Miniprotein binders against Probable 3-mercaptopyruvate sulfurtransferase (tum1). Designs and how they scored, part 4

Target 1, 298 residues: Probable 3-mercaptopyruvate sulfurtransferase (tum1), of Schizosaccharomyces pombe (q9usj1)
Amino acid sequence: MFSVGKKISFILPIKGVLQKLKDNAQKTVLLDATWYLPTDTKNGKKEYLESRLPGAQYFDIDEAKDHKNPLPHMLPPADEFASYVGKLGIDRNTNVIIYDRKGFFSSPRVFWTFKVFGHEHVFLFPNAFNAWKTEGLELETGEPRTPKPVVYEGAKLNKDLVASFDDIVKVIESPDAAGVHIVDARAHERFLGNVPESRPGLASGHIPTSINIPFTETTAAGITAPKPEEDLEKVFSSHGLTDKSVPIITSCGSGVTASVLFAALKECGFKDVRVYDESWSGYGKRANEDSSLLATGP

## First folded at step 14 (miniprotein)

Design Z4
Fold by ESMFold2, look of step 14:
Structure Z4 (fold): chain B 298 residues (1-298), chain A 107 residues (1-107)
Amino acid sequence: as target 1 above (298 residues)
Amino acid sequence: DLTEVEKYIIMALWIFYLAAEYLEEGKYDRALQMINLALKYAHRAHELSKKYGHTDLAEAAKRLIEAIEKLLQAIELAMQGDPEKAQRYIEKALELAQRADEILEKS
C-alpha cells in the first residue's frame, strides 16, 4: 500500500472490508484472532468453531508461538510463522483482515505479528461482529472450511518493530533515554505496584522511566473499537507524546495490549514504534530479583 | 463508496465461492447452507437494483442468481453420487459467476 503524501489507514470500517472482498486482483483472508486471558472462562477457538465471519480462518496466538520459550505468546521463528500462515492459505500477497470477538483486543497482536515478519497487506477490522450484523449480514456457522495450503516465502523478522530486554536496559541506563519513551499498556494499579501479578514470581511495579497509558484509554465503548484518530492524538499528547519521530517501546503483561497501543500509535503517524515482546512476563521476573530494574508508584 | 446493492452482490459472490470450496471438500451440508445464503443476498440485490433503477447491477444480480442455481444443482448431483455431471454444472456456475463479477467491477 502506497499513497503520495498521505498515510493509508490499516484500520478498516466494514465498507473498507467489503472493498477488499470485491478486489479480484489479490486474495483476501479473514482471520479470527479471538483470545481471552487465562483467567477468563471463554475460549476463542471454541467460539470460532461455533460462528465466524463467512470464510474466516482462526489464528491461535498460543499455537503460533515460540514453543521453546516458556514465556507466553512469544513470537515464533520466522520459518514456523511462514508454515503456520501458509496452512491458512496465506501467501505474501494475500490481503489479511484480522478481527477479534472482543472488538479491538487480541487482533492488534496478530496484526503486529504479521508486520514483524514483513507482511504488508494486513488490516484490522474492529467491532467486526456488531458491524456485520448492523449491515444485515449473517455469520457463518457449522464446520469451517479447510483452506488449501500455500507456500509463504520471505518471512524475516524486522528488528525495527521488536524490542528485547537488552533494548529496555539500554533505555533505562542511557542519558539519551529522555528521547525514548517506554509506554506501559497495563491497568494503572498494576503499573503502580499496588496489586500482585496473577502469575507467581513476578514483581509488582513497572519499568523505570516508563509512562502508563492503559490501553483502554485508546478504545471506545469499552474495548470494542479504537477511538477516532483525532481523539487518539489527544490521549497521546496528554501523556506528553507529541513528537511523532521519537522512538516508542510499548509493553504490557505479555504483549497483547502493548500491540493495541502499537496499532493506535501507528494510526496516529508515530514513525518508530516497537513492542517489547516479553513485556512484564519476562521483565517482572528479573525485576523481582534486581531492585534496580523496578519502579513503583506514580 | 459502496451502495447497498453492491454490498449484497459482493457478499453473494463471496458466499458463492465459499460454497464452491465446501463442495470441493465434500462438505455438502455446509455447501448447501452457503449456497442458500448466497441466493438470499443475490435476490435482495436484484430487488434493490430494480427499486433504485440500477440496470447494470440488476443484470449482475440476475447472472449471479443463475450461477447460484447452477451450483445448487451441482451440489445435489454430487450428493446423488454423480461427480462427473456435478463437475460440468460447477464449470457452468463458475462461468456465470465470472460474468456477474465482471459487471460488478465495471460499475
Scores: ipSAE 0.776, ipTM 0.914, lowest interface PAE 0.9, mean pLDDT 91
Fold by OpenDDE base, look of step 14:
Structure Z4 (fold): chain B 298 residues (1-298), chain A 107 residues (1-107)
Amino acid sequence: as target 1 above (298 residues)
Amino acid sequence: DLTEVEKYIIMALWIFYLAAEYLEEGKYDRALQMINLALKYAHRAHELSKKYGHTDLAEAAKRLIEAIEKLLQAIELAMQGDPEKAQRYIEKALELAQRADEILEKS
């Protein structure tokens, strides 16, 4: 009976976080990645300044991006990423534990970003605030600590985790040959093209051949945590995703919720998962100019 | 599975190191806040360890309490304008905390 070694999950319960702190407290950084949609009245940085997990630093996805690209939240250059995280006291050997206030909304984007640049020791802590409270632990208030800057070495973009527009086009042009599944994390009505896009100049619909799995199908109520692995398997299987060796590209509106799917798929053992960083913000503009790029309906 | 005692020791250590960092930054008020929290956790760990008969963890908690108290003295010395003496107390506090951590690692 081959003891199927418990696959060490990158998704940590509070006990897992405590274990990391026990094993290597001095090389562990907690990251608050709380981010809200621009239409939301809440501000992640403001909330961070009010309260956080003790010693947590803030990772701002609106700052840690390519500022030369007009699209929202495009990956920064490797050197800019390195500079940004170095200022947070993170080096190549740092255990990075990422959380957000919603529970499992924006933290996966930051997780994906670290993976893209080759960081090995990165983890997600879903429902962090509630878990912390349940264990009788207190939050930190007041002015956050100022970390000692360090040098982050060896940042290099892993293209195997990022899909480009050209990658999408290749799938569309040869769907049978590519054997790649494109999964859209957006709401069903947006996928169908039944509602207008909030941003001007974007087509309504989806990428041809793509499958719709709203990211909320992979999370608990309120987006507090991913569903248990068993439930995730059922969700993905119901959408025809049973072969874990088949390449998958995730997409969404702006690249954030696509990363939620990325994390969920990786938790289920899918081996080849990429995030289309431009997502609909970039693709929808292109599809608005070229109807051959646009599909509507189921 | 981590015991409740271990949880509070781990947290006390984490908060202790945070307090030390604030002290190094000259943020004495923040350091004091963290010291108070660390003491709260360490004392809880000590009480529970005695209740459940965890002798090694009780010793760890005791040493951690001593470490935190030493750090508190360091803050007071720093505020009084004796940074050299404060530094010696910080070093001693860190040594004591390390001993507590070693016991915890063996548990």
Scores: ipSAE 0.831, ipTM 0.931, lowest interface PAE 0.5, mean pLDDT 94

## First folded at step 17 (miniprotein; from r5 with L15I)

Design y5
Fold by ESMFold2, look of step 18:
Structure y5 (fold): chain B 298 residues (1-298), chain A 81 residues (1-81)
Amino acid sequence: as target 1 above (298 residues)
Amino acid sequence: DLTEVEKYIIMAYWIFLLAREYLEEGKYDRALEMVNLALKYAHRAHELSKKYGHTDLAEEAKRLIEEIEKLLQEIEDAMQS
């Protein structure tokens, strides 16, 4: 048995990013995963075309999705994921470093997507633009490069990272026996059922037995970066999440901010974390038709 | 630990590689902008390496400047064709 060294973090400060760029034994691709709610006036693709970290490619969660599913941002089929990232110059051995302009918002969703399809060398770079400018480094502007396509082999969905509606039902029908926590990343008033959902046809409330940890409780300076690990552990323990071996399923509106909680939990060493990809967009429709699926209030 | 000099050497080389890709794509204005940025970083690394007495890094920065200047000339030649 060997002594374990320092914890390996997938959340990189700028010096860690630069070390990856230095290593010519393994290719590195920077991904801009900037995404905004449809009601936002900003557009992530437009911002990417205006400026980016040098050499970055754009990952569009609204293009890299299951186009046959009416729910928003559902994971694409494995072969379509492989084709998509291959066109970005990413193969299985590529170091993928993901950022978003908000800091720690949509990049965890893309991080989770790579993990789901078995990509081992994937990392997050929070607060990337501010860190870049603080170090005196310039952004790239003008027409972006067209990466040389590669073949991505072996993409296969890892079911240990994804929860289905049936998984949710099993938990709420047998919460003590399952020992699984469902954690809702949505704003508190949406969880309580005090405000309507912006998407039509969805009940207001939450999954029975779930707890609410709005994703902003895990971030610092608004949503620019995750809190330090010791502060994250306080957030989770204050909500009863202390046993790192207990399975956790995260949920939100459409799977984006649930992935922020996924990343924060994994950073703290929680061993079994899944994202409920449908989130409220799927569940809320069912709960609108079946009140036994709906809880409201604290 | 990554030093200020090493940061600029890493970035100069990274940007140099991007400039070569733009040249291969025929995006000459983009290649020119990138190669000039790479040169800026390489010169900054050279200046700092002398300030801090890093002889090996100063030599590395000089070699990188030469490679970048060669690429700059290749880009300018391609723009005249």
Scores: ipSAE 0.758, ipTM 0.921, lowest interface PAE 0.9, mean pLDDT 91
Fold by OpenDDE base, look of step 18:
Structure y5 (fold): chain B 298 residues (1-298), chain A 81 residues (1-81)
Amino acid sequence: as target 1 above (298 residues)
Amino acid sequence: DLTEVEKYIIMAYWIFLLAREYLEEGKYDRALEMVNLALKYAHRAHELSKKYGHTDLAEEAKRLIEEIEKLLQEIEDAMQS
């Protein structure tokens, strides 16, 4: 009788969060990863300074990136990641619980980032603010605490969680042999190439052979939380994703919403999921120069 | 499943720790704010524990109140200094 060990979900309800806070054996850090699109008038850092979960630190995806790469939100080097999270008081043994104000929008990107660098004790807390209020708990306002810096050791990029442009090309060149599904998290109209890209110099369309699953199909209304596992299974099955052993690469506009799919797929037990970090911001530029890289329509 | 009492004990302790951090940083106003919130949670836990007949949790909450009150005194002393 193989005891199917209940995989402890990395997605925590408020009770799960409180349980982690109770456990004094390990340091816990709450991370506010609130981020908005550049076109949005809201600012995550500003909102963090206004209110947050008690003791939460802010993880800025616009700062914790490769500044040498012109593409948006590319993974930082391992040493820069380590330095960044060390300043937040996070070490290798720290429980990291990540939330965002929308509920489940930008926090998965930060979750994926921690996983990429081999952090084991990282969790997502969907719909954190609402959950907190519902339980009669208060938010913190005013100047946040300054964490004591620590040394984050052993940061190493796990390539098994990151897809490169070369990985995409391999799939395109041999779709049947590769057995890899590329899933685009962008809106359907963008996937079809029916609307112009907001960024100049990008082609309109999608990666050949890719499947479109808008990330909003995996979330509750308002992007507050992932759909229940049962519903996620239905969504993925409807798109032909039933075999949990089949490799998947997620993509989007800039790597943020691709991480939402990453989290949802992982929740459903998919074993091999990578995020194409360049996403359309990088790929669309390449496709604009080489039409063989571009598909339009369904 | 965490009980409501346990929830407030956990939060009281978490906020208590935060208050201590603010005190160490010399942010006395923030420390005071947090210690008052911690007391609020701890008292709530104590009241509920008595209501539900959880003697062990009641004692835990009481001990936590005493610790938070000690911290409050330390903060007040630091501010008058």
Scores: ipSAE 0.823, ipTM 0.939, lowest interface PAE 0.6, mean pLDDT 95

## First folded at step 18 (miniprotein)

Design s2 (from y5 with D1S L2P T3E L17Y)
Fold by ESMFold2, look of step 21:
Structure s2 (fold): chain B 298 residues (1-298), chain A 81 residues (1-81)
Amino acid sequence: as target 1 above (298 residues)
Amino acid sequence: SPEEVEKYIIMAYWIFYLAREYLEEGKYDRALEMVNLALKYAHRAHELSKKYGHTDLAEEAKRLIEEIEKLLQEIEDAMQS
């Protein structure tokens, strides 16, 4: 099983997924959260419409966002989150199991989004398509279901899981007094400032005081699954993250891979982890206008 | 193994549930495809449970086949109206 009397993981192998379906199929929703970078030729919604885990609904991070904010993928207002997931048949009591076709890439962002709005019965299913095929189970094709909308009550943003630009500024202005680690999930060359950002108008570099843990250090077989917990702990400790009570803020380009680190840190028992939702998309623009916000190099 | 039999029973129940949802949506071709898949899983579970002597699972699979066949009839009736 995925646990041995120690704790219950939110990262489920296929046997854990089947157990959820056995226990309460009518209150379980599978979510396809597949998303690709704008530069990619693939399209997550198109792939979902072609094939999916049976009964899965599609969660589009480019639709479920703050449409009044020009920054990519910003968290939607709580009432818009509630309306969005309610149309997918999800209420507060629904077990939500999230996968993406890359394995462990965009599904953690959606997991984090649910946690931010207070949904506790949310789980990740990495490497879902391969696991399904290995067990001899069929995918669903053809026209997907259109669930009847339900009311989602009590969505409220949990500030303990989200960091603002002001939170970042407080850390960099008083690093020792803040006692917070800022962890950048981007590729090392972007962190160093050695390559331009793909989005225009952004400085090249990183948030002062931050450390770099490219999210791929936390994954196995490329990005198909997270590493086992023991290996994740070695990754984090090799970067100086050993005290699980120290607050951590994760960042990246636009909040997607920062959420991979969020999930990996939480799996290892880190108590206080927040995602900086703007990430470099917002910060990098400010740093382009104000060099005191910019660091480069190691 | 009993785990493999139980896997097919779980999937049969899940797909059976989805077939009913498609029927309620009026998507009869989808409902028909799904109910036949549910029946396929249930029969596989029944066959394996009998082959390996899992009597309780065999009875569960048999009851499930009966319920799935009732749904198949409901779908066929709906398609004729």
Scores: ipSAE 0.768, ipTM 0.926, lowest interface PAE 0.9, mean pLDDT 92
Fold by ESMFold2, look of step 19:
Structure s2 (fold): chain B 298 residues (1-298), chain A 81 residues (1-81)
Amino acid sequence: as target 1 above (298 residues)
Amino acid sequence: SPEEVEKYIIMAYWIFYLAREYLEEGKYDRALEMVNLALKYAHRAHELSKKYGHTDLAEEAKRLIEEIEKLLQEIEDAMQS
């Protein structure tokens, strides 16, 4: 049987993180990807500047984006991604270990971004601050490092990891022929269309044919870590996702929590998973003007 | 408990590397703070390895302490220049 030889976990416990730091210190960057909704009183950049895992650099989702696109957090062009991460001391050979202070919330979006641009050695460290403190290890305070910029070569967008609006339309026009599952990570009441969206100009509801798996079904309480793989498999199978070869497109409000589902699905061995980067921020505008794009209810 | 000793050795190496990076950036106060933290981890590893009789780890921790002390001296010298 071949199932074991293809599964490699990109989600590291603290022991795995420490081993990478020891073996490849000069080729390893810890990346703080902490991000909160604009309406939160918390600020990820401020928290990073106050304290961090030792040596961590900060990845700002709201700076590393397509500045020409009015939609939130859209992927940057490949050359701008390369320039951004190069300033953080990251090249193609760098082991990148990504955490966020909530645990497993915004770091999967940054993980997905690296995968999209072809970075292979990228990992997630969930529940990082609790794990660090439980092991009796100190956080770093004071002025953070300013690494020497490096050149990031060969960044190229991998279309197999990103879905466009046209991709969505093809799926909903011929669901059986497409054979693709669209999975919405938003809260159930938003999926149903029972509450208005917080962003103006968006329809209330969901993409026709899509199923709802609110991302919190895949996480431990408090969004601190993903559930164990066995429990993730139960979550997905309870929603009809048992065939690991089925193509899946994840969506949410703006691509952040869709990436939590992306990481959880990949951990369970789903082979073909894409994130719809526009998510409801783009789709909901179109559905507001064209009701044939809109579904409501269960 | 060998895992706990190894944890502190790993951390000492990582923090030692960061101290050197801060020194190269000319951030001497940060480098000094980090090299002292690296020493703290290395000494903890040494003390625990002696307590539990892990002689190979104790010798590794001792060598690491010596290397970190050399970096500490380098940082102090740079602060005078």
Scores: ipSAE 0.764, ipTM 0.923, lowest interface PAE 0.9, mean pLDDT 91
Fold by OpenDDE base, look of step 19:
Structure s2 (fold): chain B 298 residues (1-298), chain A 81 residues (1-81)
Amino acid sequence: as target 1 above (298 residues)
Amino acid sequence: SPEEVEKYIIMAYWIFYLAREYLEEGKYDRALEMVNLALKYAHRAHELSKKYGHTDLAEEAKRLIEEIEKLLQEIEDAMQS
């Protein structure tokens, strides 16, 4: 009797959230992970301070990062992560539910971050903010609640979820032997190298052998939610990703939308998915100096 | 829709727990504010569930109302002490 292990979904439907709240066996913390591109006029933290889901704490991806690294969103050290989430009232046993105002854009980055450090009880709540607003439910305004700080124990970086530049190079050097798929979440025109990069010193193009799956192909109703699992499978299959055991590395511009792909792939049951944290912000600089690292076109 | 009712129930539970936390922290005014808001949403859930014939959700909403009312009493007692 093959115990078809119940696939634990990391993406919670409304019913799932309700069940988690009802159980109340574990402390639950709701995180607002709203983030916008630097070119956007909107600011996630500012919006959070204006309004939020009741009781939500803000997770700032621009703060919870390695500040010693010049790249925009590199993972913080484990101790810094622990300190950061501890101040948010999150410990190892806390159920963490993450949303963002766009729906399913920046929250997956935070989700991935928690998974990297071994947190088990973390979930995504797609389109939570907009769903509340649409139903006429009240948002919290004014000064956010200051949570009671707790100690987060046992934070350890899981390298199996993070790809390095060296990992990318290994794939490029031996694509057939590596059996690893690199998936770029960026827009198609960026992938092709048809548009200039916004940041100076970055090459235009993509990682050799990589596949382009713009993250918007995995989302529904814009970027408000992931597509249903059945639709996700079709998307991935259409790009040759049918074997769930094949290792995948996701990449994007700055590590945010790569995490959207991470979440979607995990939802479909892919077992080995890593995020290339440097993404194009780091890789593009390297490729600018070494043309062997750069591919253009489809 | 059942989904609409569930959203109200979710909100009620969430706010209910916040109220309880505020009570534990001795923030009685905030606790009272939250518990009243929780009641509002729980009652709305109950009303909608009955209107649309969602018996299971109606029962759930009713149970939640009772729990919130109990907390309300605790807050009031704490304020009078």
Scores: ipSAE 0.314, ipTM 0.719, lowest interface PAE 1.9, mean pLDDT 91
Fold by OpenDDE base, look of step 21:
Structure s2 (fold): chain B 298 residues (1-298), chain A 81 residues (1-81)
Amino acid sequence: as target 1 above (298 residues)
Amino acid sequence: SPEEVEKYIIMAYWIFYLAREYLEEGKYDRALEMVNLALKYAHRAHELSKKYGHTDLAEEAKRLIEEIEKLLQEIEDAMQS
């Protein structure tokens, strides 16, 4: 009887967060990863400065990126990541608990980033603000704390969690041999190519052979939390994703909502999931120059 | 419920920790705000524990109040110097 040991979920309810704080307050960091689309009038950093979970630090995905790459939100070099999180008081042994104000929108991107660089003790706290309020707990206002800088050691990019353009091309050229599923998290109309992309110079459509699973199908209403595992299984099964051993590559517009799918798939026990970091921001440019890279319609 | 009491005890400890961090940073006003909030949580835990007859939790809350009050005095002393 293989006692399927209840894999401690990396997705924590408020009770789980409180338990982490109880067990090791000195080695726990709450991260506010609130980010909004550039077209949105809201600003995550500004909101963080106004209110946050007590003691939370801000992780800015617009700062913690490769600034040499013109594409949005490309992974930073390992040394830059280490420097960035070290300044937040995070080392390799720190319990990192990530939330965002929407609930489950941008926090998965930060979660994926930590996983890419080999951090083990990283968690997601969905619907953090509402959960906090419901429990009658107060938020922090005023100037946030300045953590004592620490050295983050051993940051190394795990290529097994990141798909490149070359990886995508390999799938397209040999779909049957590759046995890899490409899953697009974008809205259905974008996937079909029925609407123009917001950024200039990008083709409209999707990667050939890819499957469309809008990330909103994996979340509760308002993107407050992931759906329960049972419901996630139904969603993925309905799209033909039943074998947990089959490699999956997620993609979206800029790599943020692809990470939502990453988290949801991992919650369901999928073993091999990679995020195509360039996503459509990079791919769409290439497809505009080479029609063989572009598919339209379902 | 005991769980409700424990919640406030945990929060009191966390906020108490933050108060100490702010004190070490020399941010006395922030330290003071946090220590007062920690006291609020600790007192709430103490009151609820007594109301529902949780003797062990009541004693823990009482000890925590005493520790927080000590920190409060340290902050006040630092602000006067």
Scores: ipSAE 0.801, ipTM 0.935, lowest interface PAE 0.6, mean pLDDT 95

Design s4 (from y5 with R20E)
Fold by OpenDDE base, look of step 19:
Structure s4 (fold): chain B 298 residues (1-298), chain A 81 residues (1-81)
Amino acid sequence: as target 1 above (298 residues)
Amino acid sequence: DLTEVEKYIIMAYWIFLLAEEYLEEGKYDRALEMVNLALKYAHRAHELSKKYGHTDLAEEAKRLIEEIEKLLQEIEDAMQS
């Protein structure tokens, strides 16, 4: 196990990677998880169809979700997840490597999703696409390769990685007793409530007792990669996150950048990290109806 | 930069795997293209690892080069048969 001590790196390990991949998996799949905000003119799927890393399959976070829930990017049921990844040629023993075109933006969401359903062999590959392009390597164009469908067995949602609204309420009602840190990955101005929300019916502000760590504070060279572990430790320490045993819940706008924090925290060895899947898209609606759920300012 | 070396190793390995798949599918031209690309990246990784004094990564890159070269031979043999 490439565990340097008790810390598990979710970034694709290089030391011994060949032996690890040979020993642990029969197959490796590369996933393009490129996704852009709805307000962006770019479309991840469209870009994938135009060009991709050789052999990459596309994981669409807008498709691999609970379609019965009106909130964006809610986790799909386990059987739907299994069906989706099975069609991508991924089974329980498949090594899954995930990248996105921005570098380290949407791929952590997909990473978190795989972890939620108990997949062991999943890794992030920060800045893979840009690195490939910079080196002048040819991108694959045309029709993507159709993977051979397989059966994904044993998908089961791990509730220890997902926080619900009820979990948030418990923290708000008893902050001292809960001993849980809620970390908001959104921009500072959104956290403060100084800017209007893009969606109607959402309150402006943050979850009471939460702290703000914009996800960009955990990334290097823009959003291309996570900061080195040493730098991440400094960031988290500066926000009072020093005890790796203290439970953390991450939140954001729609559950994507919360996963960036998830990945960064896990890289630093935090043991109990959950993502609030509803994030502000769900919480903001509730807070709009109940002011006791809303805080503004720092 | 350690990160740079790591990227090259990962990409070399991935492309190596693709080359194997293409070989199995009988797509020899594509396999050859991929294996040569993998070899290029593996050598770059090896070079950079030595430059930066990363002995462990250098060994990893070396092992990968050896595996890629074996695959290259297999592809060439298949093309000649």
Scores: ipSAE 0.417, ipTM 0.782, lowest interface PAE 1.5, mean pLDDT 91
Fold by ESMFold2, look of step 19:
Structure s4 (fold): chain B 298 residues (1-298), chain A 81 residues (1-81)
Amino acid sequence: as target 1 above (298 residues)
Amino acid sequence: DLTEVEKYIIMAYWIFLLAEEYLEEGKYDRALEMVNLALKYAHRAHELSKKYGHTDLAEEAKRLIEEIEKLLQEIEDAMQS
């Protein structure tokens, strides 16, 4: 949301991060949201324990989830979200600044999670370690701090930021009447259906009516940072996304890179963006058993 | 430059707060490491502010050094307990 003639960005360069750390009126918590795909041998928690931005706490998307749902990384119930972040020292008034070691990969998923539960003061810090070192600032090593738990009040799921399977079905059954763009952040060959999914039991292809914008089109230097806003606008417009008021639902494999698109779209001023939390992990299973749900090719 | 002085003042204060947290937790070796880092940043801010002629920031950095030195003494005292 815009104020007093200037856009307020939630994607912070290091100077913006330092300004938040300076704010004596409101507590700031830095979150390390580093997460790696199951096929990766690296471990985000292990890396956090070795080094981190000073004072950072670790946010584990595989712990802060719906433990009753077999799908990966599904949003937790609101009370469990509140309990989890409260143990990190975060209350509703806390400035939360989120980074990940890959740059701009898993931190947008955590950003989206906070937005879903109504947390207003949440920000992203891409390319955090390089920016920190370039400014001559030291990382923290050794035993991390254990914050004092606080109570997080008022967590409430905002349905305007989350899409369900039923929401997807409504769009594909009546695409002109729905007026919603479904945008798939997965690699192009997965979208086409040309390669098998790495998770078992999933169809190869995409949601009918959806368009493909692999999330790497929105990032720079691999996946270390988002592209500048001007370049992001060109990416989206080249795919026909020019009307900032048209509803968009992002999807991917399990909701992580769909959140990269969520953050990029919001930075560009798109008003109505939701993440389909199940993504292909849930949809692809259904599409494997029901061909009316499956599309392949361009 | 003013930006460099302010950077080190901000970091000195941030690290000082972390040192206080470690002290409260009884993690004295961590508290000692952090308070010495805070002092390093505060001295750098003071030196640069004097070099650039920023008298208000130099006084702020000096006051911060005094607070950090008090905390350092508190940590050393706790380690002797």
Scores: ipSAE 0.767, ipTM 0.921, lowest interface PAE 0.9, mean pLDDT 91

